# Ledger of designs, part 12: VH-VL binders against Laminin subunit gamma-3 (Lamc3)

Target 1, 177 residues: Laminin subunit gamma-3 (Lamc3), of Mus musculus (Mouse) (q9r0b6r508to684)
Amino acid sequence: HIRSDFRHGAGGWQIRSMGVSKRPLQWSQSGLLLGLRGGEELSAPKKFLGDQRLSYGQPVILTLQVPPGGSPPPIQLRLEGAGLALSLRPSSLPSPQDTRQPRRVQLQFLLQETSEEAESPLPTFHFQRLLSNLTALSIWTSGQGPGHSGQVLLCEVQLTSAWPQRELAPPASWVET

## First folded at step 20 (VH-VL)

Design w6 (from v4 with light chain S28N)
Fold by ESMFold2, look of step 24:
Structure w6 (fold): chain C 177 residues (1-177), chain A 119 residues (1-119), chain B 110 residues (1-110)
Amino acid sequence: as target 1 above (177 residues)
Amino acid sequence: EVQLVESGGGLVQPGGSLRLSCAASGFTVSRYYMNWVRQAPGKGLEWVSFISSGGSTYYASWAKGRFTISRDNSKNTLYLQMNSLRAEDTAVYYCAREGRSWFEAFDIWGQGTLVTVSS
Amino acid sequence: AYDMTQSPSTLSASVGDRVTITCQASQNIGSWLAWYQQKPGKAPKLLIHKASSLESGVPSRFKGSGSGTEFTLTISSLQPDDFATYYCQQYYSFENVDHAFGGGTKVEIK
C-alpha cells in the first residue's frame, strides 16, 4: 500500500490551484486541515503516481477526522494519466456513527469504472490505461466556510494495491531509482 | 429511456412485512447512489434510505432495524425490505437515482408504489 | 443534524405574480441544495441543483439563489403550469438522512 499519514509533515502534498495563489498547506500531527478555497485541490506527491495498475479494482481510502456536530464535506478524487482525466465519487462509506461525537470517517474510492462520475462512453480499458501512467491524483472539496472542509482534517490517504508492496530489505549496496 | 418502476406495494396488517422492488432501465444501478423516499397521504417527502455504488447503506433513524435497502445487480433492481410495519408507514414509496456527480441531486424518480398498513 | 425548514407552507398567487419560497438549513450546507416540483398524483421532478443551476428544460422564470443556510426559489412570472408543491432538499451530508427535505410549499391559484 502507498500511504500518507501526516504524523511527520505534509507528506509532499500541496495545494494546486487554477489561479496564481501559492497558499501554504495547514498541517498538524492530527492531519491536513481541509480548508480549501474555490478552485483549489490537494495534490498528491510522486509516490502515488506513475504505474499504479496494481491498484485497479482496489480503493483509495481517505481517513478524515470530523468534529462533533459536523459532517464530511463532499469530496471528489481526481485522477489524470495517459492523456485521460477522471473524477470519482466515494463508492463505500463507513457504517453510521453518532454525529454528536468527534469521529474518524473513511471514504473509499474504488479505482474502477463503477466509481466514475462521467457517463460518457470511454475507450475500452481506459481506467487501466490511465493507471499505467498516473500523472496526478488530487482531492477536491467544497471549499472553506463554517460547517465546511475547513474544520475537517485529512488524517490518512492510502492507495491500495492488489499485491502488497514488499518493504525493501537493506541491500549490500544501495540501488537508487 | 432512463426509467425507474416501483412495484410490490399493497395492503398489509400492522407487524407485517413487504418487499418493494424498483426496476431500472437505461442505466446500471450499481454505478449510482440509489434512494428510497416516501410520502404519506397529504404530507411531504421523507427520505428513507440510500445505498452507495459500493453497497454502503444509510437509513432514516425511524427506519433503522426495520427496513433494509439492497440491490440485485444481475436484475438491475433496487429493493426495500420492510418489516414490523406500522400504520405510520402508510405512504407512497418512490425510488430515486442520485446523479453521477454529487452536483446533480435526485435526477430520476419512479412513479411510486402505495403501501397501506391497516387492520 | 442538517435539518431543512421551508416556508411558507401554502402560498396563494395569481398568474403573472412573482413567487418566492424560502428554505433554511440548520447548519451551513454551502450550495448543496436542490429544489423539486411535484404535481398531484405525480412523482417529484428536479428543478434546480446546486442551489442555482437549472435542470435542462426548466423555464428560465425559475431562479434559485442562496448559499450557506438560507435559500430561495423565485418564479418571476407565475404560469398556470407552476401551480404545484415545491420541496427543497439538502444533499451536503450523507450522514444526516432525517429531515433532509423541507416540509413543502403548496402554490395555489388565488
Scores: ipSAE 0.771, ipTM 0.877, lowest interface PAE 0.8, mean pLDDT 85
Fold by ESMFold2, fold request of step 25:
Structure w6 (fold): chain C 177 residues (1-177), chain A 119 residues (1-119), chain B 110 residues (1-110)
Amino acid sequence: as target 1 above (177 residues)
Amino acid sequence: EVQLVESGGGLVQPGGSLRLSCAASGFTVSRYYMNWVRQAPGKGLEWVSFISSGGSTYYASWAKGRFTISRDNSKNTLYLQMNSLRAEDTAVYYCAREGRSWFEAFDIWGQGTLVTVSS
Amino acid sequence: AYDMTQSPSTLSASVGDRVTITCQASQNIGSWLAWYQQKPGKAPKLLIHKASSLESGVPSRFKGSGSGTEFTLTISSLQPDDFATYYCQQYYSFENVDHAFGGGTKVEIK
């Protein structure tokens, strides 16, 4: 799996915008602030890029910290690669939680055609072609608003890989008595 | 042609149960967020429940524990199981598709099916 | 909570009038607001998504505006087909389902 957990810094994530404003991320050990301005995205570092075909059919998982009374904002996962661009919506949502409490939530973006937003034309195998040379992975959100308490933080991004067979350990030896 | 058709409404006694069905055609139901919305006679629209493309479910607070949203992908059909029905549950129940983009809202609605809870 | 409040509840107007309906959110919902039209005995019809984006086939006399906590639907020149009930809906928060729709505005012929 490829992860950014922000324990030791912004993990190479950058704000990406038209004109490249050079605005620094707002980072803490609690996460990255999702307070983006219009036209801005959080852009992933190089370790998320390149040939990511092993992640096809697997999720990208975003872990958020949500303040009391707030809500996870609308989030798109935006992918560019091999001359293609796609936007995804969450496929899986967290179990319902008490929204009056601060909480951690996970949003999952299945890297599969079922997560694509409706405006994408779909050439055969386009998703896997995009993943064969991923050149950008970005998070877009309107993740701030003065009308709800506190700010939502991005605490972790995980790109899941389907490579379990190389690391499968045998079951523990069995004792029969 | 994209279409949603609800069925399963009718008259039921308080405390009873009904299962509503919403048959989808022209699209694959599991690729979309799907919703139930109700409207009591002479009243406004009230969101009841939704199921995400990945199967995550959410409910209005008054429905939680009594209503269950589900889908059967082999039949391309959305369901609402309603238990412990009360007079206040009398309404037309609509199913609605949310577009694949977070920008699209509920773009396709069924015709609705009437549920009447009365003794 | 992301409660929607809509006003007026009823509005009388004549063909050709400019009609304005307002919707207020209890918290900032950005632009994640939809407007629906419903005629008696019929299902709702999506008019506008993302606060201001018209759906295909919706006449250009319909205009949505606003962001944050206050939104308006304007019909610039009311037509006979526009006498209906209109609803707003927040779809910013998937966790907050209760009161996601406004109470509705019935536009009646004067």
Scores: ipSAE 0.727, ipTM 0.853, lowest interface PAE 1.0, mean pLDDT 85
Fold by ESMFold2, fold request of step 25:
Structure w6 (fold): chain C 177 residues (1-177), chain A 119 residues (1-119), chain B 110 residues (1-110)
Amino acid sequence: as target 1 above (177 residues)
Amino acid sequence: EVQLVESGGGLVQPGGSLRLSCAASGFTVSRYYMNWVRQAPGKGLEWVSFISSGGSTYYASWAKGRFTISRDNSKNTLYLQMNSLRAEDTAVYYCAREGRSWFEAFDIWGQGTLVTVSS
Amino acid sequence: AYDMTQSPSTLSASVGDRVTITCQASQNIGSWLAWYQQKPGKAPKLLIHKASSLESGVPSRFKGSGSGTEFTLTISSLQPDDFATYYCQQYYSFENVDHAFGGGTKVEIK
């Protein structure tokens, strides 16, 4: 339920890098330009941070605008919290579309261990501990260099949460074969 | 040890169907992107299909509507259902694991299973 | 489309020769290119990922280079065990399954 759609500005998103140099984020009413330099990430504003345990097992959804002939670049979702850091790969991809047309695509990053890019030797339940005090949520992408057919824009970021409701038994598991 | 073992290949007539299996050991298939790649006799490698960790599927344009990739997480097994087979589908079919990072290409391959489509 | 084109299709060389194989992408794929070796009757084996990162256990005579649209695989001193077919593959775009592999280069002993 936490969302940035960029219709009224960059929504508090910033370019984050290891260097001291800070360059402006390129924004339009159509979205944020995914033209990052090496070492740069798009960093989420405060509303995405803090105690996000209700989002465990739920997706972060990125909506992209992709030009004709182009493709979504490689994307990682990077999380920091409670002294831990994780990187995620998309778990769900859009249904196939005609790539010769401009299109909107959604990438989903399920916030659970199955989406991690590595089996890090982190403590058991580390994902939920990280989400109890999320201090950074960032998007890393490959840059848009010469030879790409156009610009890919980030149009929306949604952090999905489960609404708690009272139950006398543990919630049913939906993850099975 | 990490292994992929394909099975289910054989001789089929044009227009027939066949289901390939790929049994994985040493890792959990649902944590990885999994792939089918084929190689016709004397020809190069051709990416057929993949399934993401969350179950999203993609196909080569020539395979859409005829082939279906799936997996059974309880059996740790990847499948390729092939329908409306043609002589040009004759190939060795490999399953391959894509590394968990986008930076790690196809790091584990099975031995392949031969599919022959002829009258 | 992110089509891969590979050359030459066949290459004859002697033991000790330096061998170079090229691969071109129809669009910029950054460094998301892999090289595979396939010996007769066997499955492909990953040699190099991310254009230039050598897989564990692969001899240091293999070297990958390039980025964007132009990539090379170089074998600095060809050994008898290197007689094989080599393939490049783009893995930048998940949407483009067709033609993701190059056509292959068969390296034959003269």
Scores: ipSAE 0.712, ipTM 0.847, lowest interface PAE 1.1, mean pLDDT 85
Fold by ESMFold2 at other seeds, fold request of step 25:
Structure w6 (fold): chain C 177 residues (1-177), chain A 119 residues (1-119), chain B 110 residues (1-110)
Amino acid sequence: as target 1 above (177 residues)
Amino acid sequence: EVQLVESGGGLVQPGGSLRLSCAASGFTVSRYYMNWVRQAPGKGLEWVSFISSGGSTYYASWAKGRFTISRDNSKNTLYLQMNSLRAEDTAVYYCAREGRSWFEAFDIWGQGTLVTVSS
Amino acid sequence: AYDMTQSPSTLSASVGDRVTITCQASQNIGSWLAWYQQKPGKAPKLLIHKASSLESGVPSRFKGSGSGTEFTLTISSLQPDDFATYYCQQYYSFENVDHAFGGGTKVEIK
């Protein structure tokens, strides 16, 4: 798995806008502020990029902190790689929770064609080709500047990778997850 | 050819159960958020339940615990299991597709199926 | 909660009139509001998504406007085909299924 948990800083994430960011991220020990202006995205650091084919068919998981009475805003996961670009909608949502309390929620974006926001006339295996040389992974949220959605924090981003199936084998050890 | 066709409506006594089906054609249900919306006679639209593309489910508070949304991807069919039915559940029940993008709303609706709960 | 309220509940108008229907959200929903038209005995039809974006094939006399908490559907010159009931719907919050649709506005012939 590749993770950013933001407990000790912005984790190399940046605001991306039209190719140049001029605004610093707002960070707290509970996460990154999702209050983005129009045309802005949260751009992932290098550790999420490159050859990520082991994540095909696995989720990207966003963990959000939502204040009482609020809601997760509409969110897209945007991917660029191998000359291709895709946008994804959450495939899995958290179990229903009491919205009157502060709460942590997880949104899952399955890295598979079923999560794409548009039917594409792209070639067979285009998603896997994109993941073979991922050059950008970014988060877009709704909103035009400050507002209720700007009070929602991004607490963790996890890129899930497939691991070899565990087998009964001669004495050997794996680091526990 | 994109269409939704509901079935399974009918007359049922209070406390009874009924399962509605929504057969989809021209698209794959597992690629979309799918919804049930009801309309009591002479009243407005009421969002009942939805299922995400990955299978996560949400319900109106009055439906939770009595109604269950599900789908069978091999049959390309959405279901609503309704238990402990009450007179106030009498309505036309629609299934509706939500567009693939969060920018789109309920773009495809079925014709509806009538559920009548009466002694 | 993200509850929708809609007014008026009934509106009487003549062909050619300008008709305005309003919808209010209990919290800021940005532009994530849809408008539906429903004729008697038929399923609802999506007219407008994202507050102001007309669906393909919807006549240009329909106009959606507003953002945040207040939204308006305007029919600039009412036609016989437009006598129907209209509903707004929030789709900003997936957590708030209750009261996501407005109560509806029936547009009747005078």
Scores: ipSAE 0.722, ipTM 0.856, lowest interface PAE 1.1, mean pLDDT 85

Design w6 (from v4 with light chain S28N)
Fold by ESMFold2, last read:
Structure w6 (fold): chain C 177 residues (1-177), chain A 119 residues (1-119), chain B 110 residues (1-110)
Amino acid sequence: as target 1 above (177 residues)
Amino acid sequence: EVQLVESGGGLVQPGGSLRLSCAASGFTVSRYYMNWVRQAPGKGLEWVSFISSGGSTYYASWAKGRFTISRDNSKNTLYLQMNSLRAEDTAVYYCAREGRSWFEAFDIWGQGTLVTVSS
Amino acid sequence: AYDMTQSPSTLSASVGDRVTITCQASQNIGSWLAWYQQKPGKAPKLLIHKASSLESGVPSRFKGSGSGTEFTLTISSLQPDDFATYYCQQYYSFENVDHAFGGGTKVEIK
């Protein structure tokens, strides 16, 4: 798995936009602030890029901290690679939680054609070709101005891989039959 | 071309159960967020439940524990299982497709199926 | 809670009138609001998504505006085909299914 948890800084994440001004990320020990302006995206560092074909059919998982009374904002995951581009909608949502409490929320973006937001999604071959040379992975959100999106934090980004874990033992209750 | 057709409505006694079906054509239901919306006679629209493309489900608070949304991808069909029915559940039940992105709202609706809960 | 309220409940108007319907969200929903038209005996029809974007085939006399917590649907010159009930809906928060639709506005012939 490839992970950013933001415990020690922005982890190489940057705001990307067409404009010339470079606006700094707002970071805390709890995560990155999701208060993006129009045309801005939160761009991932190099460790998420390159050949990511082992993540096909696996989720990118965003962990958010949501304040009491608030809600996760609408979010897109955007990918570019091998001369192709696409955006994804969350495929899986968390189990319902008490929205009157501060809470952690996980949104899952399945890296598969079924999650694409386009009317004519890429064929499987082209999706996998995009992942063979991923050149950008970015997060867009509707957060603007004061209010709920200004307090929602991105606490973790995980790119899931089908690669077997290197650890020898699964949970202690596991035995080989 | 793109179409939703509800079925399974009818008369049922209080405390009874009913399963509604929504057959989709012209698109693949598992690619979309799918919804149930109801309308009591002479009343407004009420969002009942939805299922995400990955199978995550959400319900109105009054429906949770009594209603179950599901789908059968091999039949391209959405379902609403309704248990412990009450008189106030009497309504026309619509299925609706949400567009591909969060931008697009409910772009395709079925014709609705009437559920009547009475003795 | 992301509750929608809508006013007026009923509106009487004549052909050619300018009609305005308002919708209030209990919390900031950005532009994530839809408007639907429903004629008697028919399913709802999406008119406007994202507060102000007209669906294909919707006449230009329909205009959606607003953001945040206050939204309006305006019909600039009411036509006979426009006598219907109109509903707003928030779709910002997936966590809040309750009260996501406004109560509706029935536009009737005077």
Scores: ipSAE 0.709, ipTM 0.848, lowest interface PAE 1.1, mean pLDDT 85
Fold by ESMFold2 at other seeds, last read:
Structure w6 (fold): chain C 177 residues (1-177), chain A 119 residues (1-119), chain B 110 residues (1-110)
Amino acid sequence: as target 1 above (177 residues)
Amino acid sequence: EVQLVESGGGLVQPGGSLRLSCAASGFTVSRYYMNWVRQAPGKGLEWVSFISSGGSTYYASWAKGRFTISRDNSKNTLYLQMNSLRAEDTAVYYCAREGRSWFEAFDIWGQGTLVTVSS
Amino acid sequence: AYDMTQSPSTLSASVGDRVTITCQASQNIGSWLAWYQQKPGKAPKLLIHKASSLESGVPSRFKGSGSGTEFTLTISSLQPDDFATYYCQQYYSFENVDHAFGGGTKVEIK
């Protein structure tokens, strides 16, 4: 799995906009602020990029901190790779929670054609081609809330990797040496 | 042609149950967020429930615990199981498709099925 | 809670009139606001999405405006086909679905 949890910094995430972005992220140990301006995206660092075909059919998971009375904003996961571009909508949403309390929620974006937002007559394996050389993974949102109670934080991003299910041989007693 | 057809409405006693069906044609139900919206006689629209493309479900607060949204992908059909029905549940129930992009709102509606709850 | 309120509840107008309907959100919903038209005995029809974008085939006399918490639907030069009930809907928040639709505005012939 590839993960940013922001416990020790912004994890290489940056605001991306047209041209060179000069606005730094607002980071804390609680997460990144999702108060993006028009034309901005939250761009993932290099560890999320490159050949990510093992994540096909697996989710990208966003963990958010939502203030009392607030709501997760509309979010797109935007992918670019191999000369292609895609936008995804969340496929899975958290179970309902008491919105009067601060809360953590997870949104899942299944990396599969069923999550694409736009209908497009692209080639049958375009998603896997895109993942063979992923050049951008970014988060777009409309989440400009007034004051502190409207601020949503991005607390974790996980890119899930497929691992063949393999039962281990009966384990010997493990010794750490 | 994209179409939604609701069925399963009718007259039911208070405390009873009904299951509504919404048969979809021209598109695959599991690729979309799908919704139930109701309208009591002479009243406005009221959202009831939705199911995400991945199967996550949400309900209006008054429906939680009594109503269950589900789908059967092999039949391309959305369902609403309604239990412990009350007189105020009397309404026309519509199913509605949410567009694939968050930008598109509820782009396709069925013609509705009437549920009447009375003694 | 992302509650929608809509006014007026009823509006009487003549063919050719300019008609304005207002919708207000209890919290900022950006531009994630839709407008629907419903005629008696029929299902609602989506007119406008994203506050101001007309659906295909919707006459240009319909105009959506606003962002944040206050939105308007304007019909310039009302036509006979426009006598109907209009609803707004927020689709910003998936968690707060109660009161996502406004109460409706019935536009009647004067």
Scores: ipSAE 0.724, ipTM 0.856, lowest interface PAE 1.0, mean pLDDT 85
Fold by ESMFold2, last read:
Structure w6 (fold): chain C 177 residues (1-177), chain A 119 residues (1-119), chain B 110 residues (1-110)
Amino acid sequence: as target 1 above (177 residues)
Amino acid sequence: EVQLVESGGGLVQPGGSLRLSCAASGFTVSRYYMNWVRQAPGKGLEWVSFISSGGSTYYASWAKGRFTISRDNSKNTLYLQMNSLRAEDTAVYYCAREGRSWFEAFDIWGQGTLVTVSS
Amino acid sequence: AYDMTQSPSTLSASVGDRVTITCQASQNIGSWLAWYQQKPGKAPKLLIHKASSLESGVPSRFKGSGSGTEFTLTISSLQPDDFATYYCQQYYSFENVDHAFGGGTKVEIK
C-alpha cells in the first residue's frame, strides 16, 4: 500500500491552483486542514504516481477527523495519466456514527469505471491505461466549515495495491549454464 | 432514455410491511447514488434513504431500523423494504438518481408510487 | 444537524412579477444547495444545483444565489408555467438525511 499519514509532516502534498495565487498547506500532527479555496486541490507526491495498475479495482482511502456537530465536506478524487483525466466520487461511506462526537471517518474511492463522474464515455480500458502512467492524483474539497471545535482534517491517504501471493522459489541448485 | 419507474405501492394495515421497487433504464444504477424521497399528501418532500455506488446505506432517523434500501444490479432495480408501517408513513414514494458527481443533486425522478397505511 | 428552513410557505403573485424564495441552513453548507420545482400530481424537477447552476432546459428567468447559510431562488418575470411549489435541499452532508429539504413554497396566482 502507498500511504501518507501526516504525523511527521505534509508528506510531500502541496496545494495546487489554476491561478497564480499560492498559499501554504496547513499541517499539524493531527493532519492536514481541508480548508481549500476555489480552484485549489491537494496534489499527491510522486510515490502515488507512475505505474499504479496494481491498484485497479482497489480503493483510495481517505481518513478524516471530523469535529463534533460537523460533517465531512464534499470531496472529489481527481486522476490524470496517459493523457486522460478522470474524477471520482466516493464509492463507499463509513457506517453511520454519532455526529455529536468527534470522529474519524473513511471515504473510499474505488479505482474502477463504476466510480467515474465523466459525462462522456471514454474508450474501453481507459481506467487501466490511465493507471499505467499516473501523472497526477489530487483531492478537491469544498473547503472549511464553521465547526465549533475545529476544522475537518485529512489524517491519512492510502492507495491500496493488490500484492501477489507468495510463490515457491526454486532451490539455488537449479541455477546452471 | 433515462427513466425511473416505481412500483409496489398500495393499501396496507398499520404494522404491516411493503416492498417498493424502482426499475431503472438508460443507465446503470451501480454507478450512481440512489435515493428514496417521500411526500405525505399535502406536505413537503422528505429524504428517506440513499445507497452509494459501493453499497453504503444511510437513513433518516425515523426510518432507521424499519426501512431497508437495497438494489439488485443484475435487474438494474432499487428497492425499499418498509416494515412496521404506521399511519404517518402514508405518502407518495419517489425514487431519485443523484447526478454524475457530488456537485449534483437529484437529476432524475420517477413518477412515484402511493403507499397508504390505514385500518 | 443540517436542517433547512424555507420561507415563505405560500406566495401569491401575478404573471410578470419578480418573486423571491428564501432558504436557510442551520449550518454552513457552502454552495451545496439545490432547488426543485413541483407541479400538482407530478414528480419534482431539478432546477438549480450548487446554489446557482441552472440545469439544462431551465428558463433563464430562474436565478439561484447565496452561499453558506442563506440562499434565494428568484424568478425575474413570473410566467404561467411557474405556478408550482418550490423546494430547497442541502446535499453537503451525507450523514444528515433528516430535514434535508425545506418545507416548500407554493407560488399561487394572485
Scores: ipSAE 0.726, ipTM 0.857, lowest interface PAE 1.0, mean pLDDT 85
Fold by ESMFold2 at other seeds, last read:
Structure w6 (fold): chain C 177 residues (1-177), chain A 119 residues (1-119), chain B 110 residues (1-110)
Amino acid sequence: as target 1 above (177 residues)
Amino acid sequence: EVQLVESGGGLVQPGGSLRLSCAASGFTVSRYYMNWVRQAPGKGLEWVSFISSGGSTYYASWAKGRFTISRDNSKNTLYLQMNSLRAEDTAVYYCAREGRSWFEAFDIWGQGTLVTVSS
Amino acid sequence: AYDMTQSPSTLSASVGDRVTITCQASQNIGSWLAWYQQKPGKAPKLLIHKASSLESGVPSRFKGSGSGTEFTLTISSLQPDDFATYYCQQYYSFENVDHAFGGGTKVEIK
């Protein structure tokens, strides 16, 4: 598995906007602040990129900390690779919890055609082709408006692999699991 | 041709059970969030339950513990199991598809099936 | 809680009138609000998603506006086909299913 847990900094994540962003991430030992401005995304570091075909059919898992009375905001996982681009919606949601309490929740984005948000006419095998040379993985969330989105923290990002990293993963991917 | 067709409604006594079915055609239910919405006679719409594309389920607080949403992907069919029915559960029950993007709302609705809970 | 409140409950109007229906969310839902039209004996029909995005085939006299907690559906010149009940719905929060739909506004002929 490849992970960012943000306990020791932003983990190489950056804000991306109309090109390279000047605005720094807001982080703490509890996570990254998800309060993005319009047009901004959280962009993943290189360890999530490259040949990630072993993650096809596996989830990307986001762990969030949600304040009392709030809710996880709408979130997209955006992927670019091999000249293609995709946006994904969460496939799996956490078991219901008491929303009047602070809580951690996990959103899962299955890396498979069934999670794609748009009904675009993409070529057959486009998902596997994109994952063969992943050049961007980013997180978009609903704007800055909802007060609860500005207080929701991203605590962990995990890219799941179908194979043990020691045996079949690329050397760089193995090191990060 | 995208379509949802509900069935399984009818007259049932208080405390009884029914299972509603929603047969989908023209699309694959497991690619979408699927919903049940009800409407009591002369009243407004009420969101009952949904199931995510990955099978995660959520319920209105009054339905939790009595109603169970499920689907059978091989039959492309959504279900609502309703137990311990009460007179206040009398309503038309619709199934509805949420669009593939979180930006889209409930874009396809069935015709509804009537559930009447009465002695 | 992400409760929707809708007003008015009933609205009497004539063909050609400008009609305005409002919805209030108990918490900020950004633009994640939908409007539906329902005629007697029929299923609801989606008119507008994301507060202001008109669905295909919906007449341009329908306009949605607002964000955050305040939302408006406007019909610029009411037509005979527009006499129906209209509902708003939040779809921001998946955790909060209760009271996601507004109470409805029945638009009736004067």
Scores: ipSAE 0.742, ipTM 0.863, lowest interface PAE 0.9, mean pLDDT 85

